VHH binders against F-box associated domain-containing protein sdz-33 (sdz-33). Designs and how they scored, part 11

Target 1, 300 residues: F-box associated domain-containing protein sdz-33 (sdz-33), of Caenorhabditis elegans (q9u232)
Amino acid sequence: MATVPFPILCLPDFVLQKSLKLMGVVEHLCLSILSKNIKQLIATLKGYPKCFSFKFVPFTSLTVVGERFKHFSFRFDIDESSQNANLRSYTDEGTYITLTVPGFTVKHWIEHVAYVLCRNNSIKLVLWEPNIDEVYEIVKDMRTVEVVIVSSEIQSCHLLKLFPSLRYLGVYKAPISAQILTYNLLHLEVKTKVTLNDILISNCSNFSISGNDVSDKELNFFMRSWIKGSNPRLTKFYIRNSLRVRDPYLETVLFQNIDYIETHKKIYWRTFEISRPDGTKADVMWDPLYNSYFNMTVQH

## First folded at step 22 (VHH)

Design aa2 (from y1 with T60V)
Fold by ESMFold2, look of step 22:
Structure aa2 (fold): chain B 300 residues (1-300), chain A 119 residues (1-119)
Amino acid sequence: as target 1 above (300 residues)
Amino acid sequence: QVQLVESGGGLVQPGGSLRLSCAASGFTFSSSIMTWVRQAPGKGPEWIAVISSGGSTMRVDSTKGRFTISRDNAKNTLYLQMTSLKPEDTALYYCAKGVPWLRDYMDYRGPGTQVTVSS
């Protein structure tokens, strides 16, 4: 049986692929809900920049984080009675749109976006006043690697049990617990009140503190404790002080009873080296003009 | 031979409602993506709503949720329910097969139905 073959059998998909490569993230998401064939094509499209992860603010928004730190924000529009959720966003042409998929909840949207647009399933949570069990049910199939607690009280032991892959934690207004402080985090960011004892018992690798007025006497005590072996997993310690015109940290107070070497002295920064008895060294730096920051980086 | 025929337009006072219909033939309607487009005098075409075969939709915010796209696959008919109509909604409304961002979907459209909102 001889038939004349159709010479351009794959042309529609080829033309579609070229068109898709010229479109942005939002247009890809829009097209992906309209056709399973287009959804699959976008999910496998090579060479197009895709998102690495996304930021989820429960019941409020989803932000896709793409290449070169580009962010694409989607607002949830949730039907309280059904828990169905719509997404709202701008297209590349600047049109504000609403996307609706029958039966889609917030969880369905997260799974869909991850499948279509993302290289991995990492998620950042920004928690205001959520029921954390509800949030867990939404994101449990994702890898939650970062959580920021803005203003809610969250039971610390429960949080750590639910998110065992957690590496980055921010605590902005809620009281911070000993369980969080001693947890082996890659990064702990604190904007809530912490004591010197809280700093000393911390077990994170990178510790960032802002919104706390830490004195040079307190930093001296911290550094002397570090020299004696405190904070054994610490690699970076950073304090952002309130910006005011004030005297810089006093070198004599900061390094009282500490052996050190000054390695750099300029108007906008001074750098020193301190050592543990075992030979472990740390670089200490601050802004001498306004005392706007203090940094200690441990050499490994 | 795709054929799309719109109906249900007319003159309506501000705040009024209209339901537009689009009768489809010459293709498998139940598997097709359908779009409503409008064109105001002196302006280019503006898509306003898209619906997939499975009922997923896209809608422009400029209509502020006043317009609802729907379909009846058993009747091969596309609908646009319009409420709280304003003078700026005055336009020729037509349906189209396909999606707004893909080539030549405009070649698969109806002649349109006029909607005029005037006091």
Scores: ipSAE 0.604, ipTM 0.878, lowest interface PAE 1.4, mean pLDDT 81
Fold by ESMFold2 at other seeds, look of step 22:
Structure aa2 (fold): chain B 300 residues (1-300), chain A 119 residues (1-119)
Amino acid sequence: as target 1 above (300 residues)
Amino acid sequence: QVQLVESGGGLVQPGGSLRLSCAASGFTFSSSIMTWVRQAPGKGPEWIAVISSGGSTMRVDSTKGRFTISRDNAKNTLYLQMTSLKPEDTALYYCAKGVPWLRDYMDYRGPGTQVTVSS
């Protein structure tokens, strides 16, 4: 033909970009391993919501975390002899697929996914395995901002030395150490046993506790200690209890020797305000009928 | 003019193996993304596997890893190695130039080769 050659017009790139904007995250990952041109277009695609970070469960899965708490999960299929790794996932069309790139290890996949799908290098770890040093070698070029320790065998002190950017720590099974409690974390979530003393020595900003029996007398002591200046960095304290019928006189115990202002009174939740002598105030919310939660939020 | 010609189909017993070939001409095969597609009687087309020019692949789980896509760029030929064949694999198998989710995917395909798995 004597007409203009198709590649010269740049029409395919504009049409391709339009098509890519209509596709989901999983389809983008699939296309990114098939063509270097498409990989680059996806990585630089304007007007497409990029994922914020990934959640890595070592040697098991990688989940990219996007806006509105959307999660896109990929499962590793690892050849133990070669350490080559495939990824498996569902497409938005409902097809379950396996992706293979010659020579890719888990580390290569993390680097590729970060480049193509994410606008930052933040990573969240869920640790079922005791080999934290091996995991560190895989993710050390990422900003590890969140760790959840599910294993009872991982020493949390070593973790703090490996990940200086850490802001969120969850401890589900391992005993919690004083070093972790006093560390200046943005958020500490605990599902293992903690004592009132552990709560009082904590230095985190947000403290979330579940799977513990924290009594109203213990909460009263905590609040009185806070009024006197304990937990100076604390902004939010949250307890999630099992559903139990609450003693009808609990407000007498819970607020004993505490000056407070009740701000809301409903049949299923009540809200109070307490104050430090320096004028710092906190909002306390609790369930008057069932012992399902306690929430204290400091007004800074 | 893109031309794709499949071969290697036939009748095979359950548990058997076949190797399908797709001879390509009329385009630069070595730089193209290639796809195997199958269509069972009364069903819509189902893509099976995709291979990039660099050897990266994606495949559907419905074949349970029994099918392997490969290519020989020197011979301009695409392959599908099928093993442990089952009666539900009975379909017309054809190769296509391009990727399942992009424009013109099905416009560049061959006439197909029949695979029949029966006793």
Scores: ipSAE 0.583, ipTM 0.873, lowest interface PAE 1.6, mean pLDDT 82
Fold by ESMFold2 at other seeds, fold request of step 24:
Structure aa2 (fold): chain B 300 residues (1-300), chain A 119 residues (1-119)
Amino acid sequence: as target 1 above (300 residues)
Amino acid sequence: QVQLVESGGGLVQPGGSLRLSCAASGFTFSSSIMTWVRQAPGKGPEWIAVISSGGSTMRVDSTKGRFTISRDNAKNTLYLQMTSLKPEDTALYYCAKGVPWLRDYMDYRGPGTQVTVSS
């Protein structure tokens, strides 16, 4: 004999799905802790783009990024005695709220947010604290793809042992080691001091440097070294220099003893092509107005 | 036949405490999401705390952690423990079945219990 569903429990899932599609990310998180059925509907919701970025600042916050680069931040409120954690955030209507799930730790929240709001279990870490072992225990079941080291005290070799699949690394204040420079990173972003030798020994595919005013003579040496075979994995190289530095002779110094073709000349950018003897080419883009950046892209 | 009956309100001095109760009948309380709502004089209704069947909660920070929602599924009763009461907490307090953002949020609510905080 057929079971007659209770009327409010019989409502078609597509009616709930239509309502959920009109709601924001914070409302989805709120509803997901209130009902297992709604949690599952949100996690599998078709036609609602899930957040593509998930950032954890240990013991401080979670941030997800959705369509149109909209950011949604959740602040931890941690009970030191029990290690239970609450999340706090603003609703879309501007109300500041606290979310509590019995027994949830920071680790439980990370896994819940990833499941409900995010496309996958990839996570970005921003490390202000020196104790990476505690952070590892929280995130070890996540796929840690990106790390930004803000702390001056974190040991780079220890980090690589804990996250051996790391592909993106930012180093903002800590000294950079040869181990990091020679590691096969997809992306290395450096805001701490780096020398020309550090650039030449690097093995990353995408190297971004800021806070270092690299001279045009040093860039010339780098390009000549690249032409002779240095940095064989390099695909993109970007330097952000200080603004309002102008040298009317910069082009002659920058390309001295380099065979090049200028491919574009405008007030706010110029582009050039250089080649290795084997025919591999690189596009160089440079800001002549403010001398604010140098960008080299290898044609692989 | 959803029935919700609030009790425990009254006149209390600033800094005092009250425990509001909501007796529920006519539905499966243990599987329902429940909400406390208040309406101050001259203002619209404001949800203040929500509790799931499993005990997960969402609360507004305007109460600054002074209010705690809880439930006793065996007694079919919802509670709001209020402490450090202030004159701004003076309102009619309702128990409601459902969540703030879904249909039927206010369709299933009790008559309310008055809380008055004055010296």
Scores: ipSAE 0.667, ipTM 0.895, lowest interface PAE 1.0, mean pLDDT 84
Fold by ESMFold2, last read:
Structure aa2 (fold): chain B 300 residues (1-300), chain A 119 residues (1-119)
Amino acid sequence: as target 1 above (300 residues)
Amino acid sequence: QVQLVESGGGLVQPGGSLRLSCAASGFTFSSSIMTWVRQAPGKGPEWIAVISSGGSTMRVDSTKGRFTISRDNAKNTLYLQMTSLKPEDTALYYCAKGVPWLRDYMDYRGPGTQVTVSS
């Protein structure tokens, strides 16, 4: 049997590629485990947008976000004795299915999903357990860029050593540590208790705090410290407080000993401008009725 | 000429087990993707399990893990092991060559074997 001429080899792939472009993310994953040829066609399929967000909840699920921010979730079904893992999900047609590849572990699935469905090997982790060594062995060949800690404990130094590419960190239950606060993060999200001193020592660029009721006096102190040069890397600072009626002395407490310009006054938000002596400015926006948020954005 | 012949169906009590077989000829079975499909009374065809040449599978959750697809490439035979059978599993079961969404699996299928689950 002689080799097949080039036009014939292109014709079957052309028809198949056209069919693949009409299918969804879950169907692509399904087909990719059934044929090596189809796997390669899907992975290199031009004119089809790849998923741009890949989130891993260890031993529970994978989620990818595709075209128009549509979420595609895959649940693990793991055999504890062998560590072989199946994936379960809904097809575009609404059928709930189970996918099995002989010998696939969670690590194999992560590598496969990233290769077939995603633009890169960047991964986001949601950690429910404090011991991260097993998770690290699964994801060490990926670029871990975001971690959300839901566990009530953190081994902060260990976490930061294992994930040197970390840019985004969320801490939801565990006490926040100085190691995390001073780490050079792009974004730090905290839903656990933080003090004014914790805020002042932080080295992140974007700092989001919720679940803390920060007083006007504390915000005043923070702004005065920022004017004097604290938090030199800070670009965005956001606090979400509990809803409550605002103290009518807002301007006398919040901006005491601060030179400011009120730039907008609306029923649901007010904005102010403050400045450092070197001319660096920041926009401050907050809720005048309920003290439900405080937002400061540094102008660069 | 692709030929697929199913066997192993019959009458079984609820909770019972059956193993369906599909004998294949006229193509390279060991390199082909194979599918089990069922058609219940008054319903359209429903694919229930798919197996690749390498043993990767996908299956519908409606069988709730009670059905296992397998293959013996040396015997050119596809299998469906069915356990804990329920009356709602009553259907004509047939095998097909190919993958559900690529629609070639309906072009190459067998005549089917009847499975009836009744007390």
Scores: ipSAE 0.619, ipTM 0.881, lowest interface PAE 1.3, mean pLDDT 83

Design aa2 (from y1 with T60V)
Fold by ESMFold2 at other seeds, look of step 23:
Structure aa2 (fold): chain B 300 residues (1-300), chain A 119 residues (1-119)
Amino acid sequence: as target 1 above (300 residues)
Amino acid sequence: QVQLVESGGGLVQPGGSLRLSCAASGFTFSSSIMTWVRQAPGKGPEWIAVISSGGSTMRVDSTKGRFTISRDNAKNTLYLQMTSLKPEDTALYYCAKGVPWLRDYMDYRGPGTQVTVSS
C-alpha cells in the first residue's frame, strides 16, 4: 500500500485530549469501552468535571451524580443465566444507546464506571429483594452511606455487620427487627407496620414513619414515656398519618397528663413545647385540621 | 490505500432478515474501531453500531436490538446482522473506520449497499 491510513488511536494525545474535553460524561463512558488507551486517558484527564458519587439499584440501574445536581442514569440489561450485563443510557444529543463489553457483569460495570468517571466512591444502595452478600461483593470497595431496603425480609444482624458505618437506613416492606430498632443510626425511615413498643425501644436519632395510623392515645403514651426518659438519642420523630377529619377532643387525648406550652397556633399547624425533668425540651407540631402528621423535635 | 466495500443489501419484505458485509483492505483491520452508518432518503447520516477491536459494542436503541454488529478479523470483514426489518429501515448502509464523535470519523468509508424494505 502506497497510502498508509492513520489509525485513530495513533493521533497525538494532545489532539485526543482536546477532543475529549469537548464531550460529556456519557460520551466519555462510551469511548472508554472502545479503547484501553482512551479509557486510561479519560480516567487521568485533568481539568474536566468528574462525577462525585452514585446511586446503585442492584441489577436495575446506576445513577452517577455530577456537579450542580446533574445526574447521568444508566440502566442495566442483564442476562439472568450468565449474569452478563449491558448498560443503556442517553447521549447528550438525546440518542438512547446500549453498551456491551464481552463478559461484563454488574460488578465489572460498577468498577469500570467508578474508575473512569467518579471522584468519590460514595454510594446509596436501593435493595429490591437482593441477596445482601451478592450486593456486598459488588460494592465492598466503595463507601456506602445509605441503604434503603424494599424487600419482604431483612437479615438485620448480617446487614449491620457488612455496613458498620451505615448512617441512613430505610425499610419499606419487611417487618422491622429489634436489632435494627436499637441500632445507633442517624436516620431510620420505615414504611411498614411498627408498634408503639417498636417506637419506644428505638435508638436512632431521626425516626420517620409512614404507612402507620398511630392513635392519639399511643402518641400520648409515647410523649409521657419520652418525658420520663425514653428514646434518649432521639432528635427528630416524624409520623405521616392518613388524612382524616380531626377529632374535636384531640388536645384532651393527646396531651392528657402532660404539661405543655402552646408556642404557636396557626390555621394549618400548631406547635407545643414539652419538657423532661432535666430541662430537655421538645417542640411538637401537628396538623390540627386533618391529623396528617405528628412531628417532634428535641431542642439542643 | 484504505478500501471498504459493502455488500448484502437488497429488497426485503417487512419482517425479513439481511446480513450486510464490509470487506476491508489497506489497513490493519484487527486493531481498528469500525462503525455501521445508514442514510435514509432525504436524511443525514446516522451511525447505528460501533465495534472495538476487542469486541465491545455500542448501538443506538432506534433499531431496538434487531441489528447485531460483528467482525471476523481473519477475513478482514465487518458484519451487520439485521432481523425483523421494517420499512423505516430503508436506507443506504455503509461501513466506516473510526468512532462517531472523533475528528476522523467518516473520512474512511465505503460507497454503501442499499437496503429496501417494502411494505
Scores: ipSAE 0.574, ipTM 0.872, lowest interface PAE 1.5, mean pLDDT 81
Fold by ESMFold2, last read:
Structure aa2 (fold): chain B 300 residues (1-300), chain A 119 residues (1-119)
Amino acid sequence: as target 1 above (300 residues)
Amino acid sequence: QVQLVESGGGLVQPGGSLRLSCAASGFTFSSSIMTWVRQAPGKGPEWIAVISSGGSTMRVDSTKGRFTISRDNAKNTLYLQMTSLKPEDTALYYCAKGVPWLRDYMDYRGPGTQVTVSS
C-alpha cells in the first residue's frame, strides 16, 4: 500500500546495457559496487571487451589493461582501525574518487575486480614485501601467472610451490637461488647478479639478464656449452650489459672453437648461426661496437 | 510521489562543521541509491558522494575526505557530515535519488539547503 520503490533498475535492461557500453572501466567498477543487478549486468555485458591483464602490488595497487592497451590503476587506502580497504582511481573525466564497500578487504577487491572487469582469474604480482605467505593467502583463489620480486629480502624458496601456474618470473634485487634457476619457467628475467655457472644450470625457456657484465670469453663458453647440450629448454637468451665499449673488430674471442655461419654483417649488429650435433640451430645477434647486448634464439 | 527535503545548511566559519540531512518520502528509501550534489554560485552541479542501499559509497576527492555520506534507513534520512569547511565549499547542497552518469538521477532531487562558508 505504501509507495512502490522507483529504483533505476526498473528500467529495461536494454536501455541500461546501452548506457553501460558507453562507459569506461573505472565507471563500471564504480557502478558495480552500488547494485548487485548492475554488477551482474556489467560482468556479463555483451559486446564490451574485458580487460586482458590484471596486476597486484600487495597492499598498494591493482592495475588492469584493457583494449588498445589502456591502463587503469586503483590505489588501496587501508583503514588500520576497521581494516577496510578502499580503492581510489580517476574516472574517464579525470575525477579522482574513493570507493568503499563495507567489510571489503584487499582479497575482496581482487576477487571483485577480476569478476567485473577481467576476462579470467589470472593475476600478476609485484612483490616488495618479505612475507610471501601473507600475499599467498590473499591471492590463493586466483591463478598467479607472473611474479616480479623487487625486494632484496624475499626468500624465494617457497614461491614455486605456492604458485603452480607460474610462467613468468622476474628477480630484481634478491639473490637468485638455484631452485629458481633450475625451475622450468617460460620466462625468467634477472636484474640481480648472476654468474656464468648460474646461467649454465638454468632451465627456463626465455632468459633475460640485465645489470651484469658478461665477457666475450664467458659468452663463448656459454655457446660452446649450449652446442654440447646445455640449457636444453632454452629458446631465447638475452643479455643487456652495462656501459662499456668493445673492440668492434674482435670477433675471434666470441666464436673461438665454434663452427658458425655469419648471416648478416651490419655496422650496428651482426648475426650468426650455430648448430648442435643433432641439427638444432640458433641465431646469435651481437653488438660489434658496444657490449650492449647479446641475443641467442633457438630455431624451431 | 518522490519527495526529498534537505536541512542543516547555514552560515559557518572556515574550519567549521555542518551535518546536512535529507528526509525522504514517497518511495522505498532503504532499497534506493542516494547521491549528494552541490552547485556553487555560477557553476554547474557536481555530485560529491553516493551511497548504495547496502552502504557501499563512492566520493569525489575534491572534498579531501572531509565529507562523509551516511544513511539511516529506519528514519528514511540521508546525511552528509561536513568538516574542516572552506570558502570554496560554499554551495547549494541537495540530495538526489539515483546514480551519477545514468540519466534521470537529477530529475528526483530536493530543493537544496544553502551552505555558506566565509570569514
Scores: ipSAE 0.648, ipTM 0.892, lowest interface PAE 1.3, mean pLDDT 83

